# Designs tried in a protein design chat: VH-VL binders against q8ixk2r445to577. Part 86

Target 1, 133 residues: q8ixk2r445to577
Amino acid sequence: FFGMLQNKGLTDYCFDYNPPDENQIVGHQVILYLCHGMGQNQFFEYTSQKEIRYNTHQPEGCIAVEAGMDTLIMHLCEETAPENQKFILQEDGSLFHEQSKKCVQAARKESSDSFVPLLRDCTNSDHQKWFFK
Key: E = the ipSAE of ESMFold2; O = the ipSAE of OpenDDE; V2 = 0.75 times the mean of E and O plus 0.25 times the DockQ between their complexes.

## First folded at step 3 (VH-VL)

Design cc2 (framework fv_recaticimab)
Fold by OpenDDE, second read of step 4:
Structure cc2 (fold): chain C 133 residues (1-133), chain A 119 residues (1-119), chain B 112 residues (1-112)
Amino acid sequence: as target 1 above (133 residues)
Amino acid sequence: QVQLVQSGAEVKKPGASVKVSCKASGYTFTDYYMHWVRQAPGQGLEWMGYINPNSGYTKYHQNFKDRVTMTRDTSISTAYMELSRLRSDDTAVYYCARWGSRYWYFDLWGQGTTVTVSS
Amino acid sequence: DIVMSQSPSSLSASVGDRVTITCKSSQSLLYSSNNKNYLAWYQQKPGKSPKLLIYWASTRESGVPDRFSGSGSGTDFTLTISSLQPEDFATYYCQQYYSYPTFGQGTKLEIK
C-alpha cells in the first residue's frame, strides 16, 4: 500500500511530513494535514516489513515511536525493521503499533487548528481508522 | 547474472538532449531504486538523482532538477536518464547504479555511458 | 549537501606496502538509533565502473579481500590496505549515504 495515508474520522486529513532540512530528515514529528495530493510530504508506503515508509525524502525514513512517547517520529529505515517501527494496518483500518500495543489516532495538537497522529488505547473510533488513497 | 547494461556512447552538440538507457537483469528490477551518477573526465563522482522503478517516483539533485528526467520501462527492466540543454561541462561518463536495499550505497553499477558534448 | 573531504588526492606506493586513505565528512555520519556509520568505500580502475568495497564504514562487501579494511566513526574515516597487491592500484572513493549521496574527491593510488 502506498500513497496518502488518510484518516477516516478526521475527514480529509493525511499523514504529513516536512523536514526542515533534507540533510536532517529524521527526528521530526509526523503530523496531520489536509490531504492535498501534491507531491512529497504526504506520500507514504506500508511495506512488507510492517514499516510506514516515507519515500519522497532519502535516505528512506520510517516512522518510529520512541520509548515513552506517544508521537510518531521519523527515523531512518533499517535493514531489518526495528520493533519500534513496526505497524499493522488491519483490514478494519486500524493502525496498530506492535511494540506499544496501541493504535494510531488522529488527535488535536496543542494548536487548535493542528492535528497529529498519536498512540492511544485501541478503540473502534473512526479517528483510529486509516486508509491509503 | 546480476548486471546493469547501459546504452552506447553519445556525441552531442550543445543545446541538444541525450537519453541513456540502463537495462537490469538477474534481479527484480522494481525492487531496487536506480540511481544515476556521472563522472567528468579525470574528476570524481557526482550524484544526479534516483528513480523508484516500482512507483516511478524520482528525486533529482538540485543541480540537475530542471534538466534531467529519469524514467523507466518495467516491462523490459530498463531505466532511462535524459539530460537536456547539454553543455560542454556535461561531458562525462554516466553510470546507472543500483541502490542497495534501503541504503544509498551502490552494490551494482552499469558499465557507464560516455557522453561527449562538443561544438 | 554533506561534503566529503578525501586525502590524499594521490599517492605512490609499492607492492606489499600498507596504504591508508582518509575521508572526512562535514557532519557526522553516525546514526544514533542504530549506531551505524553511513559511509562506503569504492574502488575504480581506469575505464571501469566503481566497485563497492566497504559499507557501514567497516563491513566488507562480499568477495572483497581481507587486506581491505574500513574504520572510523562520526566524521573521520579510513580505508586501509594492509599489504598492497598489483591489482589494488586504482582510484578510491568514499561516499556518504546519511543523506543524498556525495563522494569524496578520490584518491589515486599509483605504482611507485
Scores: ipSAE 0.050, ipTM 0.682, lowest interface PAE 4.6, mean pLDDT 91
Fold by ESMFold2-Fast, scan of step 3:
Structure cc2 (fold): chain C 133 residues (1-133), chain A 119 residues (1-119), chain B 112 residues (1-112)
Amino acid sequence: as target 1 above (133 residues)
Amino acid sequence: QVQLVQSGAEVKKPGASVKVSCKASGYTFTDYYMHWVRQAPGQGLEWMGYINPNSGYTKYHQNFKDRVTMTRDTSISTAYMELSRLRSDDTAVYYCARWGSRYWYFDLWGQGTTVTVSS
Amino acid sequence: DIVMSQSPSSLSASVGDRVTITCKSSQSLLYSSNNKNYLAWYQQKPGKSPKLLIYWASTRESGVPDRFSGSGSGTDFTLTISSLQPEDFATYYCQQYYSYPTFGQGTKLEIK
């Protein structure tokens, strides 16, 4: 699959990568923003190695979860996907992070924060259901 | 040069429809959303909706959903906004505008089309 | 909709003055993850279309004079004109793009 990764519960929002410095591609958090259907900063590829690749920049970034953290960050893709970069996209739309045994959810850390993709215990919530458009 | 050129002023009666055109030049028409924003006399700016010129997908603000239709013709790089069942409070200048760098701020605006609705 | 409010609604000033216009949002426009505020400022002269001045709260659009500056974060934003010129008498609008676009009501800058 490739395209914009859209949330079922937060229906207008997609994975979005908008780093503070466009020349520094890695180390920053993936956010959620209004789906625009034009690829670019919202264009991701789900690979056979179960990576979520950011394809609009070179070198290519891969979404990863830092050890002990719940945020999704952009890291450099590796020849063999490390465990922290592997996500299982299930048929029900759940995006399961195998290493942590948690699911990606559209969530806020604080009530005043923006929604971002975070690792949470897996539930049947529509906020944990994702699809490529 | 990069520009948006809109159709001329219209005077309509209540209940009529108006269709405003916006012709793009100087950039790839299908690479940028086209938005429509209106401004009533002496009032602020009000976002109406957008069209993705590549796919034809549209999203309208709920205040306009039942009366607005946005279309485009890629062969002539032109977007259209049709507003039906006009009311006197639809009297406004209607602008087309291009989004800025994949985000909903507007870096390029048409010159505006004045629509007057009077009985 | 995110509500944008500007202050003052109108302002009288003289050429050479330092002018500040304030914009407040009903919710934060900051993504802490990228440290960006999804806010723009526009200038509109009578009978003309709006012109983009500033985006990302503080980034000046190409060709905009350096006397224009934007500042602020979260819910409180300011547009400053450091030394007012005759061509700056216009109405100024803030706009959020954190969600679907909404604009402030405008601040009309008039000759004193």
Scores: ipSAE 0.359, ipTM 0.822, lowest interface PAE 3.5, mean pLDDT 89

Design cc20 (framework fv_recaticimab; at its last look DockQ between E and O 0.06; V2 from the best seeds 0.00; counts 0 for: pae O 11.2 > 2, placed apart)
Fold by ESMFold2-Fast, scan of step 3:
Structure cc20 (fold): chain C 133 residues (1-133), chain A 119 residues (1-119), chain B 112 residues (1-112)
Amino acid sequence: as target 1 above (133 residues)
Amino acid sequence: QVQLVQSGAEVKKPGASVKVSCKASGYTFTDYYMHWVRQAPGQGLEWMGWINPNSGYTKYHQNFKDRVTMTRDTSISTAYMELSRLRSDDTAVYYCARYGSRYWYFDLWGQGTTVTVSS
Amino acid sequence: DIVMSQSPSSLSASVGDRVTITCKSSQSLLYSSNNKNYLAWYQQKPGKSPKLLIYWASTRESGVPDRFSGSGSGTDFTLTISSLQPEDFATYYCQQYYSYPTFGQGTKLEIK
């Protein structure tokens, strides 16, 4: 699967990677932004190793969740995917982060000023349902 | 050489439809969403919607959803905006615009098409 | 819709003056996760299309003179023209792109 990773509940929003410093592409949080379908900052690949890859930059970035955190951060991809970079895209559209046993949810990180993907306890909410467009 | 060229001015009666064209040149037409923004005489700018020229998918502002249709023809790098059931308050200059850097600020604008709706 | 409000609605100035136009949004345009403000400024001359001046609140578009500067964060933004030139008399619009685009009502800069 590859394309723009769109939320079923927050229907106009897609995974987006737009770091504060465009010269330092790794180590920053993945956000959600209005889907444009044109690739680049919203183009991701779901791999056979259960990675969500951002491959518009070299070296390639892979979405990870650090121990004890709930935010999705861009890390460097490795030849063998580490456990913190593995997400199971399930038949119902849930993105299950195996290491933490939690699901990726579209959420406001602060009161009402940003939308981000966050790890949350798994529920049947459409805000936890994702698909490639 | 990067530009958007729109069709000429239109005068329409209430209840009619108008179809404005926007021809892109100097860049890859399918790589940028095309947005439509209008401006009533002496008033500000109002966003109407967008089309993805690659897929043909559209999103319209709710104020226009029942009356607007956006299409494109990739063989001639042209986008179209058709507004139906025209009212006198649809009198405006209609612009096509390309978004910049994959975010919805607009770095390239057409010259505008004046649409006058009068009885 | 995010509502954008500009002040003043019109302003009279002379060549060489420093001009300040303000823009306020009904909610924060700062994405906390990337520290970017989703705010642009446009110049529109009579009978012409809008021209992009500034994006990301303070980044000047290529070819725009350095007398134009943008500042601010969150809900309050400012466009400054440090030394007004004859070609700068126009209407200026702010635009948010944090969500579906909305524009301020415009500030008309007139010759005094």
Scores: ipSAE 0.397, ipTM 0.836, lowest interface PAE 2.9, mean pLDDT 89
Fold by ESMFold2, look of step 5:
Structure cc20 (fold): chain C 133 residues (1-133), chain A 119 residues (1-119), chain B 112 residues (1-112)
Amino acid sequence: as target 1 above (133 residues)
Amino acid sequence: QVQLVQSGAEVKKPGASVKVSCKASGYTFTDYYMHWVRQAPGQGLEWMGWINPNSGYTKYHQNFKDRVTMTRDTSISTAYMELSRLRSDDTAVYYCARYGSRYWYFDLWGQGTTVTVSS
Amino acid sequence: DIVMSQSPSSLSASVGDRVTITCKSSQSLLYSSNNKNYLAWYQQKPGKSPKLLIYWASTRESGVPDRFSGSGSGTDFTLTISSLQPEDFATYYCQQYYSYPTFGQGTKLEIK
């Protein structure tokens, strides 16, 4: 799938990535922002290797979760997807991180108006449901 | 045979525009990003930007972002680079090159298109 | 931008010589997660497009003669031609692909 990865529960919010330095895309956190269709910050691809690729840049970024963390951060994609970059987008819309066995949830960043995707124990909450548009 | 074939040489006046074509054959056009690189006479290689042929999305180097437009026509496997408001220092050979979803370096180059900007 | 600097800018050599060209980047090209250096080398003859020689700093592209080798890591890289042949007189460029592509300024290899 290609497009904007939108949350069902937090309506009109999409995965967004806008690194402070366009030349160094590694290591920054993926956020949620109002869907606007620009494509450059909000365009992602779900691949046959179960990657969520940030395809508006070369080299391509792939979303990862580092061991013991719950934040989604950008790594460089690799020819064979590392285990920490594998997500299953299930038919019910849940986005399951294989290595941690947790689901991606839309969450408010502490003491902030901003929102981020975080790993949480899997539930049936609409805040854990995602779809491409 | 896998190849990139570019349009022929062009002579332009300052202030005009040029549109260079790059036709891909022998591979799936939409699987690989297309990049454009130019080389002024006696100079090195200068990256201009890329287009994702699948989505049509582009990224341009800041030196060109106000004057360059990259497009494609997937029905004929062809990428285009248009440079507007030409100046004499835009005289160069313009290359298309493949860099994309399965590789992180330029493994296939077009033959180059010479653009001369003269009064 | 990641700045790429090549040395020397030109070089005169004879057939059979061992030739070494260096390339330095303004930041490390080594990605710690996969231990690969995002560095390529190209050969360009007059009137021709560049031709890929080496990628991942040290891996030869298919069909490139064994006399071409790449080495180095991080910020310092070397292209070596072990025994120079007549067809090797060209300009050589390094290029990083850790971020948006940038090229070294080139090293022109001339016949003595």
Scores: ipSAE 0.057, ipTM 0.683, lowest interface PAE 6.2, mean pLDDT 88
Fold by OpenDDE, second read of step 4:
Structure cc20 (fold): chain C 133 residues (1-133), chain A 119 residues (1-119), chain B 112 residues (1-112)
Amino acid sequence: as target 1 above (133 residues)
Amino acid sequence: QVQLVQSGAEVKKPGASVKVSCKASGYTFTDYYMHWVRQAPGQGLEWMGWINPNSGYTKYHQNFKDRVTMTRDTSISTAYMELSRLRSDDTAVYYCARYGSRYWYFDLWGQGTTVTVSS
Amino acid sequence: DIVMSQSPSSLSASVGDRVTITCKSSQSLLYSSNNKNYLAWYQQKPGKSPKLLIYWASTRESGVPDRFSGSGSGTDFTLTISSLQPEDFATYYCQQYYSYPTFGQGTKLEIK
């Protein structure tokens, strides 16, 4: 699966990543932004290693969840996907983070009008449903 | 045998274009990114860009972005690098080189293609 | 671009000598998550393509003799040839792949 990773509940919002420095593409938070399909900021791939890859940049980035955090941060992909980079995109659209046992949910960023994907307890909310478009 | 075989030497006039080919064999062409690196006479190595042979997606160094085009033909496991508006300082040996996904060290190189630009 | 500063540009040595080449990066090549340094070393002989010697700063490529070793971390790296052999006279390059590839200027190792 590849393309824009769009949320069902938060209509027309997609995963978005735009690192400020091409020589340092890791360490920044993945956000949600209106799906526009332009450029490379919204192109992701779900791989056989259960990674969500940002593969329009090299080295490829893989979304990770750092210890004690609920945000999605870009890391470098590794030869063998580390546990904190493994997700299960289920048939019902839920995006499950294996290590934390939580689901990715579209949420409002604190003190902001912007949105971000956050780890939350798994529910049947459409805000936890995702699909590639 | 795993190898990259490049096209032969080219002699071009300034302002012309050159297209170098790189045929892969012995491995799955689409599993590895193909990079292009050039080396001017007596100089170091300069990265030009890469192509994902599977998707055709390319990334060019900004110094070449407006002049270089990288393509591939998966049916014959061949990558192409075209450089336009050639200048004398484009005289160099041009290499194709593969790297594994996610790790940009080059474990396999073509034999190089000498491109000479002279009036 | 990450700038790789290699030194010396050239050096002369004799067979059996210990040779050291240094490479410095403009930013750290150490990835904190996996504790690996994204640094490679290549050997290039005249009229030939570069040959991979070392990757991850200190891992020898298959078939590379034990006399070649890589060390360093962060921004400072070293390639060492413990006992120079006749076939080792060549130009050596460091290369970072933490970001888009960049190479050192090269070190030409000549016979004294």
Scores: ipSAE 0.487, ipTM 0.858, lowest interface PAE 1.4, mean pLDDT 94
ESMFold2 (binder alone), look of step 5: mean pLDDT 92; pTM 0.927
OpenDDE, look of step 5: ipSAE 0.000; ipTM 0.620

Design cc3 (framework fv_recaticimab)
Fold by ESMFold2-Fast, scan of step 3:
Structure cc3 (fold): chain C 133 residues (1-133), chain A 119 residues (1-119), chain B 112 residues (1-112)
Amino acid sequence: as target 1 above (133 residues)
Amino acid sequence: QVQLVQSGAEVKKPGASVKVSCKASGYTFTDYYMHWVRQAPGQGLEWMGYINPNSGYTKYHQNFKDRVTMTRDTSISTAYMELSRLRSDDTAVYYCARYGSRYFYFDLWGQGTTVTVSS
Amino acid sequence: DIVMSQSPSSLSASVGDRVTITCKSSQSLLYSSNNKNYLAWYQQKPGKSPKLLIYWASTRESGVPDRFSGSGSGTDFTLTISSLQPEDFATYYCQQYYSYPTFGQGTKLEIK
């Protein structure tokens, strides 16, 4: 699968990666932004290694969750995906992060109206349902 | 080269509908969302909604949701905005605009279509 | 909706003047994760469509003269014209794109 990774509950929002420095692809948080359908910062690939890849720049980025954190951060992809970069896209649309045993949820940031994907206990909420568009 | 050309001015009675066109040229029509923004005389700019020309998906501002319809015809690279049940306070210049680099700021605007609603 | 407020609503200036226009948002337009402010500035001349001047609060659009500059972060933003030219007399609008677009009420720049 590849394309825009859109939320079922927040129907207008997609995974978005817009780092502060285009020369540094890694180390920053993945956000949710209004879906635009134009690729690049919203174009992701779900791979057979259960990675969510950001392929618009070299080196390629892979979404990861660092130990003890609930935010999705861009890391460098590895030849063999490490456990913190593995997400299971389930039949119901849930994105299950194997290492933490939590699901990716569209959530509001504490200090503002901005939305970000965060790890939360798995529920049947539409805010935890994702699809490629 | 890259431009948006809108249809001509319209004068309508209250309760009527108006349909404004916006023809794109110089770029791939389906690659950019088309937005509609209006400006009442002497007033600021008001965002109305957008259409994804590739899929036909639309999103309308809640103030217009029950009266506006946005469509497109990809064969002629043209977007349309139809506003129904017109009121005198719908008198405005209506603009189509393409968003900038994948965010909702607008780098290309049509010349505007004046719509006058009067009894 | 995020509310945008501009000040002043109108100002008079002479060619060669340094002009400053301010814009305030009802909530922060800064994504802390990418350090970008989702704020744009437009110029509109009578009878014409708006023209993009600045995006990301401080990035000048291609073809816009370097006398135009944007600054600020979070909730408080400024558009500066360092040496006003005759063609700069127009109405200026700020716009947030942190969420669905909203515009300030405009600042009309008039000949003194």
Scores: ipSAE 0.044, ipTM 0.703, lowest interface PAE 6.6, mean pLDDT 88

Design cc4 (framework fv_recaticimab)
Fold by ESMFold2-Fast, scan of step 3:
Structure cc4 (fold): chain C 133 residues (1-133), chain A 119 residues (1-119), chain B 112 residues (1-112)
Amino acid sequence: as target 1 above (133 residues)
Amino acid sequence: QVQLVQSGAEVKKPGASVKVSCKASGYTFTDYYMHWVRQAPGQGLEWMGYINPNSGYTKYHQNFKDRVTMTRDTSISTAYMELSRLRSDDTAVYYCARYGSKYWYFDLWGQGTTVTVSS
Amino acid sequence: DIVMSQSPSSLSASVGDRVTITCKSSQSLLYSSNNKNYLAWYQQKPGKSPKLLIYWASTRESGVPDRFSGSGSGTDFTLTISSLQPEDFATYYCQQYYSYPTFGQGTKLEIK
């Protein structure tokens, strides 16, 4: 699968990577933003290694979750995907982060915050269900 | 003025640990990964690992994985590298270095911290 | 790890000489989609930190004299100093950034 990775519960929002410095592709949090359909910063590929790749710029970025964190952040892709970069897209649309045993949820930490993808305990919430468009 | 300033030289006995600091100034500390590279006397450069100062995430080279700990304190823009269970072959100059707005070559280096391990 | 090998290990030269240092990688450092080689060169003087000279195999860092040039692609790279100056006697290192960083062993450029 490849395209915009959209949330079922938060129906107008997509995975979005908009770092402060376009010359540094890694190290910043993946956010959720209104789906714009223009590709680029919202275009991702789900690979056979269970990676979510950001293919817009080179070198390619891979979404990871750093130990002890609940945020999704851009890392460099590796020839063999490390465990912190592996997400299982399940039949029901859940995106399961294998190393942490948690699911990716569209959420905000406080009411004034922007929505972001966060690791949370797995539930059957539509906010934890994702699909490529 | 963009710079990295490291702590002073250390002399340690085998089996001890050493903690080197690296203070950043002139840029936003959390915007760039901080890497650690060492150089044994008369030898080449060896990458040890990095820390993401924003999240605290670390990636260590397998040769150092069980002995190195990298941390940071964002309130004082300082990164730390602690190496434990020191051996005589850990005698080296330890550098902190930044990847800048360019892809993962080192555009800014600390002055280095000499660590001598002897009995 | 990607292994970087430099040659020669040391080289003696005189001011005004043309100097060539080579670097080989165990795998290609060329990314075909952007046509860039993920290779940098550094200069290190005794008691000092390494200084970036060249990135993307051939792009000179700001402030680096044009007598320094980088060339090559894939697995074979060259650093050339067209007319050696007294301040150029130093050790030179190549570094790949295609993956997690690895350096060559260094080439020591000595007077004589």
Scores: ipSAE 0.007, ipTM 0.523, lowest interface PAE 14.4, mean pLDDT 85

Design cc5 (framework fv_recaticimab)
Fold by OpenDDE, second read of step 4:
Parts: sequence; C-alpha cells; structure tokens
Structure cc5 (fold): chain C 133 residues (1-133), chain A 119 residues (1-119), chain B 112 residues (1-112)
Amino acid sequence: as target 1 above (133 residues)
Amino acid sequence: QVQLVQSGAEVKKPGASVKVSCKASGYTFTDYYMHWVRQAPGQGLEWMGYINPNSGYTKYHQNFKDRVTMTRDTSISTAYMELSRLRSDDTAVYYCARFGSRYWYFDLWGQGTTVTVSS
Amino acid sequence: DIVMSQSPSSLSASVGDRVTITCKSSQSLLYSSNNKNYLAWYQQKPGKSPKLLIYWASTRESGVPDRFSGSGSGTDFTLTISSLQPEDFATYYCQQYYSYPTFGQGTKLEIK
C-alpha cells in the first residue's frame, strides 16, 4: 500500500511529514494535515516489513514510536525493521503498533487547532481507521 | 543510579586504532540511542555519530564514516567506539552520551576517555 | 551541518553578576509543526563531562537552578545567569538538534 494515508473519522486529513532537508529527515513528529495530494509530504508506503515508510527522500525514513511516547516520530529505516517501527494495517482500517499494543488515532494537538496521530487504546472509533488513497 | 562509565585513558601511535567502551547502568540500554562526541584539548564538542543499541544500526558523521566503527554488546549494556588510522589531531577526550527523552539533546554523559595520539 | 556561533568566546565576571551568553545558528531551529526550538545549553567544568542545563531553548533540566534561563527563537538564542554563583564558572555550550547534532564553540566564563 502506498499514497496518502487518510483518516476515516477526521475527514480529509492525512499523514503529513515535512522535513526541511535530507539531513533533517529524522527526529520530527508526524502530523495530520488536510489531504492535498501535492508534493511529497503526504506520500507514505506500508512495506512488507510492516513499516510506514516515508519513501520520497534519501535516506529513507520510517515512522517509529519511542519508548514511553505516544507520538509518531520519523526515524531512519534500517535493514531489518526494529520493533518500534512495526505496524499492522488491519482489514478494518485500524493501524496497530505491535510493540505498544496501541492503535494510531487521529487526535487534536494540545492547545492547537492542528492534529496529530497518537497511540491510544484500541477502539472501534473511526478516528482510529486509516486507508491509503 | 543512571550512569555511563567509560574505559580508561589510551595512548596510541599514529596509524593505530583505539577502541573505547561505554557501559550503561540504571536504565534499559536498548531503549536509548548512544552517541559519541569528542573534544580536542581546549576545543569544542564534535559529534561523531550514534548507534541504536537495540538493532545495532549506526549513523556516522561524514568526517568519520570511513574510520569509525560503533558497536554494542547488549548482554553487558556496553557500547564501543573504534577509531582507526589515528592521527595527532584525533587527540581528544571521547564521550559517550545518551539521547535526551525523545530528542537529540544529551541528558546523560560518560566521564570521558582521553585518547592521546603522538609519535 | 548547521553552524552554531557563540559569543563571547570568553567572559570575565564576578559573583553576583548578571551574565548573558548568545548563540546564533546558521538556520532557524524553530520547527513549524510544533513551534519548538531545537536548542540545548550545556555547562562543562574542567575535567568533567558536559551537563545539560536547558532544552527546547527555554526549558530547564531537572535540578538546574532557576538563576539559569534560556530564551530566543529562530536563529538567535541566549543563556542568562541572573546572579553568578561560585560554582557557575565554567564553559558553556549551545547545541542544536534540529538536524544531526552540532555545538557552538563554547563560552568560557571566568572569575574576574
């Protein structure tokens, strides 16, 4: 699967990552932004290693969850996907993070009008449903 | 107690290699990236690279990528930094340092290892 | 690499003085997505490893006295010691982590 990773509940919002350059590709938080389909900021790939790969830049970035955190941070992809970078995109649209046993949910950023994907207890909420478009 | 303890001082000849160790304790070694930073006498701090102790994945600064090798032994929570083809300007104190929470500031440092390169 | 430039390189002051150290980055350290500045300050005493003082440009690390404060945004940052104590004489470094880490050249704070 590849393309825009769009949320079902938060209509018209997609995964978005905007690194300033190739040397700054890692260490920043993945956010949600209106799906626009332009540029490279919203192009992601779900790989056979269960990575969510930001594949428009070199070196390639992969979304990771750091210990004790509930945010999605861009790390470098590795030859073998580390446990904190493994996700399961299930048939029902839920995006499950294997290591934390949490689901990715579209949420409002604290004290902001912006949105971010956060790890939360898995529910049947449409805000935890994702699909590639 | 959370700490990083490094190996002792080294004296090397030009062209030789040096391997510095950094043992972590008080926290889960594999949960944090381990960075290496050096400091020449009377000079500032220079980032060399990092290793993911969980996977062994490394990222080196381009100034060192052909001479530095970072490894780890998870069984003893120890990171290693080997620098080869040493030259006089490699004389420095070498530090291991842990990522701060989530981001690339360093909240924990080893005590430093002095490496002297002289003929 | 992002270049960090500190000023002054050295500074003499007395106990009780207010001291200001500046750090300038070659590009903005403000990330638009979270509105945070990826800038840290460290203190280093002779023969010792650096100690984290400030991160996110203005957040004090746990245990750091409140006489230390960080300010600034974008490319210009400042570390301020409101009233110097004897233990504050050391070398101070700024560090950006917007990209792969780079440090300022340091500011040595000496007793007058």
Scores: ipSAE 0.019, ipTM 0.654, lowest interface PAE 5.9, mean pLDDT 91
Fold by ESMFold2-Fast, scan of step 3:
Structure cc5 (fold): chain C 133 residues (1-133), chain A 119 residues (1-119), chain B 112 residues (1-112)
Amino acid sequence: as target 1 above (133 residues)
Amino acid sequence: QVQLVQSGAEVKKPGASVKVSCKASGYTFTDYYMHWVRQAPGQGLEWMGYINPNSGYTKYHQNFKDRVTMTRDTSISTAYMELSRLRSDDTAVYYCARFGSRYWYFDLWGQGTTVTVSS
Amino acid sequence: DIVMSQSPSSLSASVGDRVTITCKSSQSLLYSSNNKNYLAWYQQKPGKSPKLLIYWASTRESGVPDRFSGSGSGTDFTLTISSLQPEDFATYYCQQYYSYPTFGQGTKLEIK
């Protein structure tokens, strides 16, 4: 699967990577932004290694969750995907992060913050359901 | 030359419809969403909606949803905005604009089309 | 919709003056994760379309003179013209793009 990764509950929003410096793609949080349908900074690939890859920049980025954190951070992809970069895309559209046993949810971390993808306890909420468009 | 060229001024009666065109040149038409923004005389700017020229997908602001239709013709790189059931308060300059760098600010604007609705 | 409010509604100034225009949003336009403010500024001359001046609150568009600068973060933003030129008399608009676009009501800059 590849394309714009859109949320079922937050219907106009897609995974988006907009780092402070476009030449340094690693180390920053993945956000949610209005889907623009043009790929590029919203174009992701779900791989056979259970990675969510950001392929529009070289070197390729892979979404990861660092130990003890709930935010999705861009890391460099590795030849063998480490456990913190593995997400199980389930039939119902949930993205299950097996290392943490949590699901990716469109959520706010603070009341004034924008929506971002965060690890949360798995529920049957549409805010935890994702699809490639 | 990167530009958006719009159709000429229109004078319409209340209850009629108007269709404004916007022809793109100097860039790949299907690579940028085309937005429509209007401006009533002496007033500010009001976003109406957009079309994705590649897919044909449209999104309209709630205030226009029941009266506006946006379309495009990729063979001539032209976008259209049709507004029906015109009222006197629809008198405005209508602009097409593309958004810049994948974010919804506007880096290129058409010259505007004046639409006057009067009896 | 996010509401944008500009002040003043109009301002009279002379060539060479420093001018500051203010824009306030009803909610924060800052994504904390990337430290970017989703705010743009436009210039509109009578009978012309708007022209992009500033995006990301403080980044000048290519070809825009350095006398134009944007500042601010969150809910409070300013556009400054450090030394007014005759061609700068126009109406200025702020626009948020944190969500679907909304504009301020405009600030008309007039010759004193």
Scores: ipSAE 0.382, ipTM 0.819, lowest interface PAE 2.8, mean pLDDT 89

